VHH binders against q9y6x5. Designs and how they scored, part 175

Target 1, 379 residues: q9y6x5
Amino acid sequence: LPPKLLLVSFDGFRADYLKNYEFPHLQNFIKEGVLVEHVKNVFITKTFPNHYSIVTGLYEESHGIVANSMYDAVTKKHFSDSNDKDPFWWNEAVPIWVTNQLQENRSSAAAMWPGTDVPIHDTISSYFMNYNSSVSFEERLNNITMWLNNSNPPVTFATLYWEEPDASGHKYGPEDKENMSRVLKKIDDLIGDLVQRLKMLGLWENLNVIITSDHGMTQCSQDRLINLDSCIDHSYYTLIDLSPVAAILPKINRTEVYNKLKNCSPHMNVYLKEDIPNRFYYQHNDRIQPIILVADEGWTIVLNESSQKLGDHGYDNSLPSMHPFLAAHGPAFHKGYKHSTINIVDIYPMMCHILGLKPHPNNGTFGHTKCLLVDQWCI
Short names: E, the ipSAE of ESMFold2; O, the ipSAE of OpenDDE; V2, 0.75 times the mean of E and O plus 0.25 times the DockQ between their complexes.

## First folded at step 7 (VHH)

Design y60 (framework vhh_surovatamig_d1; at its last look DockQ between E and O 0.11; V2 from the best seeds 0.00; counts 0 for: pae E 10.4 > 2, placed apart)
Fold by ESMFold2, look of step 8:
Structure y60 (fold): chain B 379 residues (1-379), chain A 125 residues (1-125)
Amino acid sequence: as target 1 above (379 residues)
Amino acid sequence: EVQLVESGGGLVQPGGSLRLSCAASGFTFSDYAMSWVRQAPGKGLEWVATIKQSGSEKDYVDSVKGRFTISRDNAKKSLYLQMNSLRAEDTAVYYCAAKYRYDTGFYEPRAFDYRGQGTLVTVSS
């Protein structure tokens, strides 16, 4: 009875890959559903923050996952790969899978979406996989489809996360046409496998499926390095995060640290926390450090002269290179409709509408997504 | 004043063993994931092994699995590579490399903040 939704993320899928590469399976998916050509994500344009923004509808300052590497000055805790499962970090918001499974006769399932293996507000996804990058897409899909078909109470919201094309985008850079064509063809094949599996299991016509991403990717270069050690001695600050948005905790007077950094490079903006541009919605959380450094697109902040990174993300969220896409298919969605842009925070209230959930307070605007939905008048 | 100084390279016969060391200074060693990277004559840079900050998680390129062991001593700010059953194909300049706290993004084993000057390992009969 209840509507069902599968939310899929292919990490680092830049919106213009759709125009610049061949995707026969994804284009068939779009033809029978909807496309949003550009999704404006949240600043900082990093993996953990943007995946949490999708499922909470909140800016990073409001949900508390403000970067992939964080420090909380009150508790003295560091967020890192080794302790990203502490609920402390995640508890400033309520993600959609928690709200969903607290409803009568509803469960949630997750294949490795950030936060789904954490007991947020003492509630963990009803069915989940612990994160392990060596687990194949096929196994993730098999678990998700098994849970969608065979659970009591029924799974009505499910997530599936895949690491590509982000990993390859970092390795090769988005301008490496040969390698990125191979990577993106494999991703299109996985999308074909996804659709075929859903058809074979009788789910395709009655399951709502969103395929989206958290951010894009920009080309880096050894010619575009900002050497932080040339401008300031490492003993004057604690480095919380480095590139392309550095998070700086002064060990000495904050103004002295700011003055040493402010003219370090013309390709880097240096902000005192209170001076961070309002359009970033990135100021009102204790985990945002007193000084941040924001590199220009394609510039890398390094501690020495070299970097092996060929592609990166995390830059200003106004940059088209940072924007993902969104495609969707299912009974809630029109067929053959293209929409130019939405904000990534708009996805949450749309998903709540599809599932019949009351959204928590959030920064999304339901009206921005109404044209995607068959039960709404478009204005 | 960040320094990574590799040592322990040399000439070794096939099947032999060698232990590489890397002495680190000028940064908080325990906050960095550490790697060995190598460059064979006329070839590009190849990742060899990585060890995470605590020393508990290790990863290797397939060609060295079971033969090489990466380790670290955070108190001594030192990184090690024990190389056993050496082959001619292991001939390369070996670099010690550091990455500040793993990005929580996935599939990024080749990005480094610091890299040493290298130590030459030559495996020949």
Scores: ipSAE 0.005, ipTM 0.399, lowest interface PAE 10.4, mean pLDDT 90
Fold by OpenDDE, look of step 8:
Structure y60 (fold): chain B 379 residues (1-379), chain A 125 residues (1-125)
Amino acid sequence: as target 1 above (379 residues)
Amino acid sequence: EVQLVESGGGLVQPGGSLRLSCAASGFTFSDYAMSWVRQAPGKGLEWVATIKQSGSEKDYVDSVKGRFTISRDNAKKSLYLQMNSLRAEDTAVYYCAAKYRYDTGFYEPRAFDYRGQGTLVTVSS
C-alpha cells in the first residue's frame, strides 16, 4: 500500500500544555507513537508563516509568507488573513501537497490549512475546503477521512487545521487555568474523535498521523504595553503589521523614523532590515519592511487603542512559550519514543521521506528526525 | 466598495434600552464573523461582542453579559445589538466590525478587516 500521511494542526498549542494539563486521548496517541516535546518554530512565530514552513521546510525569508499581514512595495499588493487568495504570495515556494499531487496515482486533500485553497504553481489540492471558521471540526474530519478512504487517485497526503487553542489562548491567556483547562479538554476530545474515526474506517493501522501546532502562547497584560504614538507621529509611517513584531514602512527618511523608535521602550528592540539578527532568518525578502520592531515576551505594541487579548504569539522563536509540540503515530513511526527538540522546518523532509517524495531544496535537516522513524538508524 | 453603516444610537437614561443596527454592503457578509466595538470618551477601542457566521455562536465582554444581545440577519446583511439596562459606562461610539478569519481579531481593534463610522450612544440622567 502506498504510504499515507495526515498532518493535523491545532493552532497555538503551546508545548508545555502537555505538562500542565491532562490529555488522556493525546497521551494514548503518544504512547503508541512518538513525541517531540518542543518544536522550535520560525520567526515571526505567527500562523501563516509557520504553517507554510511546516509544509515547505523553509524559513520565512525563503518561502515568502513573512507575516499574517504583508505589503509588497513593487506591486502595491496587500496580504492579510482575509486577503490571502492571490497566488502571488505563495508562489515563492512549493508546498508538499503540490509535490505530492504531481506524482502519479496520488492526490492531496486539505481541510482549511493555510494556502490549500489557493492555486500554487497552477496547482490546487484535488480536495479542499474553503476556509470558514464556522465549520465544525467534525465536518472537517468527516471530509478528510472520506477523501482518505474513498478517493481515486488515492489521497496520500492530507491536512487538517483547527483554530483552537489559539483563539482561546488570546482571549483568556495561557495562565488562566480554569478556562484553558476547559478549552484543552475539548481539544483532547477532538483528538479522541479523530482516533475513533480512523479506527472505525479501518485507517488507523496504515495511516501516518502527525499532530502538531504552529506556535505557543505567552501571557500578556494591560500593564505591559508599548504605545508607538508616544514615540512617533502616525503620519511618518505606515504600519504593515503591529504586534508583537511591528513592520514599519517609513513615509519620511528611514533614519529619522528609526531614531524616533529606537528608544521608544526598553522592552522593544528596533531593527533596520539589514541589522535584523541572523538567527531569525528574517532578512532576505523584499516583503520584509525597512524597520522591524520586536517586543519582549509578554509585551504588546499598541497605538492609542486598547487591546483586550490576554495571550499572544509572534515573539522571539527561541522563547519556550512560543514552541509547539509534535506527536505522531503510524507505520513509519516508533512506539513509545520521546524526543527533546527539533526545528519546525525539519518536519518537511521527514514527511517527504515518509511519502517517498523528492524534497525541494529546504532548510530542514532530515537527520534531526531519524530517531522517530522505524526505517532509520538512530545514533 | 465595502460599507458598514451603523444606526440606532442616541441619548438614553440609565436603565434604558437601545437597539443598534449595522447595514453591510460590498462584501460577502455571511462569510464574516461580525462584532461590535466601542470607544468611550478619552479611552481606546474596546471589543463588545462577536457573532460567528452562522449566528449560532456569540461572545461578549464580561461587562455587558446579560444586558446586551448580538444578532445578525445574513439575508439582509445586517448586524444588531440590543442593549438593555444601559449604564453610564456604556457611553461610547459604537462601531460595527467584520472579521473573516477566527483568531485574535475579535479582541484586537486594529485586526478587524472592516469597520464602520460608528454611532454615538450616550447614557445620562
Scores: ipSAE 0.037, ipTM 0.593, lowest interface PAE 2.9, mean pLDDT 94
Fold by ESMFold2-Fast, scan of step 7:
Structure y60 (fold): chain B 379 residues (1-379), chain A 125 residues (1-125)
Amino acid sequence: as target 1 above (379 residues)
Amino acid sequence: EVQLVESGGGLVQPGGSLRLSCAASGFTFSDYAMSWVRQAPGKGLEWVATIKQSGSEKDYVDSVKGRFTISRDNAKKSLYLQMNSLRAEDTAVYYCAAKYRYDTGFYEPRAFDYRGQGTLVTVSS
């Protein structure tokens, strides 16, 4: 009877959507499980960094996935979300599926969670799907449940990733109640389908299920643009990442580039790498560039162009708009318990505890999540 | 070597129609979401339309919705844009663009993995 865990991510699911929209299926899930109202994610508040923090328990400077677009000055390698298969980028940490497979001789399964189709420390998820956004939630769920029931060694850790509501959040912005209501209702229906499928297969009562997200979403506007071309000429720097956190690699003297940027806009902060605020835990990695620009909430950095994004994320992780939630159900979790906040790095040691795995050194604090668990005493 | 070669541009009267084509080579076309992006004279790049890998899901900028239709033929490694009821403001160089991950929203036109050299569409009387 090994413990089993399914970790589900709905990309870009802002925590306060739960208060502003109706989620009958998710509410039924929470009623018999637990809810963490806010999860404080890591900086920068982007998809690849935060998905990897969930499964490693590490800040981005420690696990090495510091953005969706990266440059490593030592090796001269470039990373993007479309060129993500080189293990070099992922090898600075050990994600939970690797730990799961190497301890206790268990299997892992993955439906498109970032990193699961890459051999990390010579270990790839036992079962996985290559990324393809055309593959339905239904097909992803069918594969996950098949692998949970029909694997040897048994699948004890499974992940499922879904791109919404992030894509619609970018297109419409979180303040478009008509379009966001439709999108979020569809997600609630998918949660209902998930629960029904697990019940039909006899998995529901013995499987631990976590539903979470990597970040939130904030409203952007054509009236809130920072034109980087008005600050500095392209000949002075290489742009590694643009918005809302710009990663600048100087082609000339670093101080000269910094001086051209530092007073250009009242709506962005300009940092030399060593001056990045300690609270971000975003400094100690070669993939973090010499100059970082951080736009204020809702402001978009552009290169002499308009932006079609009405919503975005990547902003300061202290902003409630950037926070996701966490809901969970299963034999490891209390029923009907609400908790106010945890850090996203705390999810990893909690999951290791549930699975009986020894966690690798991490930035999470098990004490922050212990009140969610039936086998633990609250502090 | 990755190649995206656009064709079908030209001069057309307001209210007219054009069909743009893009021939792709040097990568696994069926693994990529495909988009059309345009640049009007003196303006920046603007995302116009996207089609997912299987051809099942399509998205459009509001100004072209109902007038433009994006389609693809994975066997022929080709992307198309049928443009109807053309307006003067549709005048632009149109680029074929490829993106492996759809979930980035396609709303930052400079973030595409591959982009062609473009084909000019001029709408005038």
Scores: ipSAE 0.664, ipTM 0.861, lowest interface PAE 2.1, mean pLDDT 92
ESMFold2 (binder alone), look of step 8: mean pLDDT 85; pTM 0.865

Design y7 (framework vhh_surovatamig_d1; at its last look DockQ between E and O 0.55; V2 from the best seeds 0.00; counts 0 for: pae E 5.1 > 2)
Fold by OpenDDE, look of step 8:
Structure y7 (fold): chain B 379 residues (1-379), chain A 125 residues (1-125)
Amino acid sequence: as target 1 above (379 residues)
Amino acid sequence: EVQLVESGGGLVQPGGSLRLSCAASGFTFSDYAMSWVRQAPGKGLEWVATIKQSGSETDYVDSVKGRFTISRDNAKKSLYLQMNSLRAEDTAVYYCAAKHRYDTGFYEPTSFDYRGQGTLVTVSS
């Protein structure tokens, strides 16, 4: 039988939550598998870009999902949470579920992972759920495990997405120990439910399971705001994305807009597109706007409106607060092994290896994950 | 064309009650979590309440808990806000707003996908 892999994402699960809170179910999962303590994600550290990077092995500039909100100047199209189903935005890359599904005697399944309800390169997952935040984890889990267990051709790759602890992180902030403890307890219980379900179905020993996240969460405050309206009139530009990385489309001369913004705040870096630091791998795509603003950690870019958000993400991907973790269990993985760090794009070639798929050209390095795998020499 | 049209605002005395309504059109209403946000004179937008797609889960800003109730009718594509025990500090323009995903949560007033033109609520003796 071909190998099977379930990829699970708990949105906004900051890596150091594992050190600061108790996760009996997740710890048991880790004890019988592997842990990568820190995953360096891609810039911008947002949901759509990072989830697509996980399944493509590409940086944003290469796979084309450069933010949760995008604008294409040529076609005049917009991408947003409410407008994400145009294949135009996704077709600059081939996600792993498409590659998997095109193989003989294999199919893919997805529960609300970004991009899975869109035909990409004229291929859509054989089994998928349309995104609906109101659908419970239980229902998502039930569908995924049913497909993994009963499908023909067999589902060999599946994704499962959950919006917590991200939503709560935004509401409470990551430093709210009382509320976040409650939220993270629920997450651990869901992991317990996942493991129990797999055991009950007889899948646990043969299914490879990866539990990861797209980004962390940093504490925000009303005392750390950057008001753009204090620096430039809103008539001089179009805002494509706001905080903590703002994408600016000038309506007047770009240089004039830049000059009005460059000294707006000591807690914000302003880049012309051509001057964006190379380490971000966030330059070579037409969907990246002419001017990018990057707020310092914990600072929020606003207009003349206040923010009630106490936590946020999207900041510099070198910040530990932005980093998620990766845990895995199954026949492909060692037991009781802990690894310090990998890049988020490294997950793709690892998954391809596990599934016996030829990877598309990608930015990941398979060598970074070799120590996690039982069939590889760890050097 | 997406439209959110609020109604039900007006002048009310402290301790009084109002019921706001929002009529939605131009999008799949049942796929969106719906919220009320408000803007008091001289202040920024403030999130007030959210109700998820199914209507089974609600959330409120602390200052309105126990006084306000958010509800929805997906068949009628309508959102409601029952406001009881109104206070002077509740004076604001109230907007209905829609959000599909949790990218920034429901607590950032500028992060909604759609927002109406608002209805004015004035609480004064």
Scores: ipSAE 0.368, ipTM 0.741, lowest interface PAE 1.7, mean pLDDT 94
Fold by ESMFold2, look of step 8:
Structure y7 (fold): chain B 379 residues (1-379), chain A 125 residues (1-125)
Amino acid sequence: as target 1 above (379 residues)
Amino acid sequence: EVQLVESGGGLVQPGGSLRLSCAASGFTFSDYAMSWVRQAPGKGLEWVATIKQSGSETDYVDSVKGRFTISRDNAKKSLYLQMNSLRAEDTAVYYCAAKHRYDTGFYEPTSFDYRGQGTLVTVSS
């Protein structure tokens, strides 16, 4: 049978939730497979960028999805308007489902993974769902498993996306143990349902399954606000994105805007584009604005004196609170192996190896994931 | 171009009711979660309520729970807010907003301006 892979994301699943909450189903999945305890994701630690980094192996500056809200000054296009399905935004890279589907006698399926309802390089997944957050996990899973079983050419790569625990993490904050325990219990039950469904359909023993996430979540507070309006008038700039990484397009002299912002708060770093730290790999794309503001962990940039969020992400990717985990099970993976860390961009070349695909040029390092795989020397 | 047109605001006594409407165009309405946000005179923007794409899931700021009901009609591309037991503190301009389709922050609008012109609600004796 040709190798098959299901890639699953639970949005905003912080790595240390595994240690701080009960996950009987996920722990059983890990026991019979592999765990990477911390995945170092890419800056900025937001949903669209990191989901695209997983499937392209590229830093955000290289794949062009640099934030959840973007502006391209050359074309004057805004991402997250009616143009968010415009291939223009996505075409700076080739995601793995496109590469997979272009192989002889292969197809791809998708249940709402970011970008899978867009015809990237004139190619859309053979089977896909348009994004709709009201569609249950059960329906997403039923469609994916139906396509894995009933497709010609066969579906060899499938993706599945779920919005929790990100939504609840924003609402309650990661430190709200009562509410987060309830939310995470539901997620563990969904993982149990996934495994049971795969067993019932005869897929479990021969399907490779990766369960991962795009980022974590940090606690926010009403006493950790940075009021941008107290430092600069709105008329001096266009705001492309606000918090925790603000993207500032100056309307006046760039140096004047920078000078008004640089001392706004000790809890915010202000960067001219050329001064963004090299370790972020976040400089060489026209969609990265001339000035960015990076809040310290747990701080919120606001335009008024209030914010209702209790948890957020998007911060510096060196922060453990921003890191997700990765678990995997299937014929390609060892059983009962734990690994400390990989980079999120390393997932792409590993998936290409499992599927027998030639990876596009990327920023991942296959050697970082060799110890997860039964067919590789762990040296 | 995204267009959101609010209506149904007005002057009402404390304890009274109003129903706000929002007509949407320029995007696939049924693909987006929709929100009401409000701005009291001289105050910042406050999230009020959100409804998911199918209309089956809703959430509210604590101060309006049990008094306000958000609903939508995808065939008419319309969003509604039924406001009961109104209080002076509910006085604000109410805006209809579309949420970014993978943005799960129910309590804040998106980082870009998807608000209409707003409709004024004044609760006063």
Scores: ipSAE 0.150, ipTM 0.629, lowest interface PAE 5.1, mean pLDDT 90
Fold by ESMFold2-Fast, scan of step 7:
Structure y7 (fold): chain B 379 residues (1-379), chain A 125 residues (1-125)
Amino acid sequence: as target 1 above (379 residues)
Amino acid sequence: EVQLVESGGGLVQPGGSLRLSCAASGFTFSDYAMSWVRQAPGKGLEWVATIKQSGSETDYVDSVKGRFTISRDNAKKSLYLQMNSLRAEDTAVYYCAAKHRYDTGFYEPTSFDYRGQGTLVTVSS
């Protein structure tokens, strides 16, 4: 029987939520599996970039999904929710479901993971659901388990995406104990439902399951706003992305725009593209704009207005508040093992190993995850 | 090609009611989450309410919960906002806004894919 893997993402699940709230179902999952306490994500710490890094093992400058809102200066195309299905944006990398389908001639299944409803290098996930936030977790799970049990060629790689706790994290902020407790308890119940469904269908003992997330969440405030309109007039630039990483396309001389911005706020770093810190791995792509602004943790960049967000992400990837966790269970994984930290790009080569696939060149290091796996030695 | 046309605004006394409508054309309405956003005189845009693609989930800013009801008719390509128990602070231009099916449940007013020209609601005695 070929190995099977289900990759589950709960968007915006900050790692330290595990220490501050009770998760009885998730703790039962971890007790018989593995836990990575922190996953260091890629910069910028946003949904589309990090979801694509998980399945490609690449930094954003290499896979091309460099933000949730993008502009490509060469082709003059804009990326937004209205055109996120243009294969142009996704074709700079080969995600694992494409590798799975082409390399081993197996099937892949997807419940709304970013990119799975797009033909990438002329290959789309064998089974997929078009994105619709009204579709319940239960319906997504029903489709995934049906495809795992009833496909030919067999589904060996499946993904399942859920929008919470990100949506509530933005609305309430991670410090709202009452609202976040309710949201996180609901997520834990969904994890319980997932495990129960897999057990009832006879999948649990033979399926590898990874539960992870793309980023964390930090508290924002009306007292921590950077008004970009107080720094520079709109006639000087086109805004490609706003907060907490602003992408600035100058309409005049780049140096003049930079000079207007560089001393505007003590809570924002302003970089010319070539001066972006090497540690971000966020420079070598035409979709990265000539000037980027990076707000300090918890600060929101605005255009002469307030923000209703009480929580946000996108900040420096060295910040623990931006880190998700990874939990896993199945025949490939040790039982009761705890690991401190991996890089989010390390998940891809680990998944390729579990599935017996040859990974495409990537930025991950298999050695960082080998201690999680039963077929590897670890000191 | 894409159009969002709001109607139903006007002058109303405190405690009164109004029903706003938005007619959508030029895109696949049922693929979009729909929202109402407003701008009070001298203030920025404020998100008010969202309804997801099928109409099964709604969300509201706290100040309007229990007073406003968002609804949609996918067959008619129309969005509605029933506003009850109106207050002076509800005075604003109300915009119909669309966000593609790639939503995460919370909406920043400046991030919408499409927005109409607005309809003015004035609550005054």
Scores: ipSAE 0.692, ipTM 0.870, lowest interface PAE 1.8, mean pLDDT 92
ESMFold2 (binder alone), look of step 8: mean pLDDT 83; pTM 0.848

Design y8 (framework vhh_surovatamig_d1)
Fold by ESMFold2-Fast, scan of step 7:
Structure y8 (fold): chain B 379 residues (1-379), chain A 125 residues (1-125)
Amino acid sequence: as target 1 above (379 residues)
Amino acid sequence: EVQLVESGGGLVQPGGSLRLSCAASGFTFSDYAMSWVRQAPGKGLEWVATIKQSGSETDYVDSVKGRFTISRDNAKKSLYLQMNSLRAEDTAVYYCAARYRYDTGFYEPTSFDYRGQGTLVTVSS
């Protein structure tokens, strides 16, 4: 009866993979749906921040998940010791599954999307799986489809998260065509399984499905390292997050720490918090540290020359290598339409429109996505 | 209260074998992916191997693939590393490490939630 939406994320799916590899199942999905070629994500281009931006429509400074490792200056809490289930970190915003459950007599379902196993504003997803990376894509899909068919009140919003191709992108780097082609073929096969399962269960024609990702991936190298120990002694600061965006909490005068870092490497930018570029929307939150270091694309910030990932993300959100894509299919979407670019914060108000929900104040612009939708006038 | 205690390190000749153990306490062991990371004298940390929560998925750095085997026993809250055909370059302090969070930084030494104090492995004749 009510409109239904399944939101699927393949972590770290760089947009230009679509141009360099074959995706027969994804191409069949797009042929009868819509494709947004680039999604401009939020800074920093990391998993937790961008997944929360998709479901809140907010910049990281506004929703409070500002990194994968955080320190809150007001409460003195640290987010790095297995505390991602502490509601404190997630309570600065209202994600769409909470809105879905509170505005109407509706349920939400979640298979591993970041935040869905946490009570946020005293509301947890009606059906959810605790995060466990060992759970197969098939088991996640089985639970989601069961909940979409067999729930009262009805599940109208469902999420499904998968860790690849991010894990392999880190291990091999995106330029390893041999290994990446194998990994991406597996992803395409999972998309085929998803579509087939929905068809077999009679869900396909009446369900809106969005397939997207949180960020891309860039190639790193042992030849592109920035060693902080060569510029500043570690006794002068506490390191909250390392690479490619270092979050620095000074133990001495802030200006002294800044002066030691500002000329350390031509391959990173050093910012006092108030000097962080406005275009990042990464300034107005107590979890953003007094000094932030931003490495240039493909450069890794290190201490003592450790073995590093061959691929990484977190870099400037203007970089095409950091951009994911968005594909969608269902009764709300046009068929065979391609769009060039949207902002990742635009996904939330679009999803609210599809579900008939009143969005919370957000940083997205509905006008940016209206050409994707059958019930809207295209500009 | 969280503890990871490594054991089984020692001196071994090239071509020999060692089995490292890690005993975990103070957290729900079965909810965590477990890794072995090492630090050779005068060098940085290097990720060696990871095993996912159920034990059904494992991964290794290329230099140890086919020589090392990571395993776990969730009932005993223990992690193991079987090291065969040891080489001088395997000489390092080996750390047991645990990670819960959604991000896939398992292969980065600085991305672990908990890490033990380490056990020394010396490969020398």
Scores: ipSAE 0.033, ipTM 0.534, lowest interface PAE 6.5, mean pLDDT 89

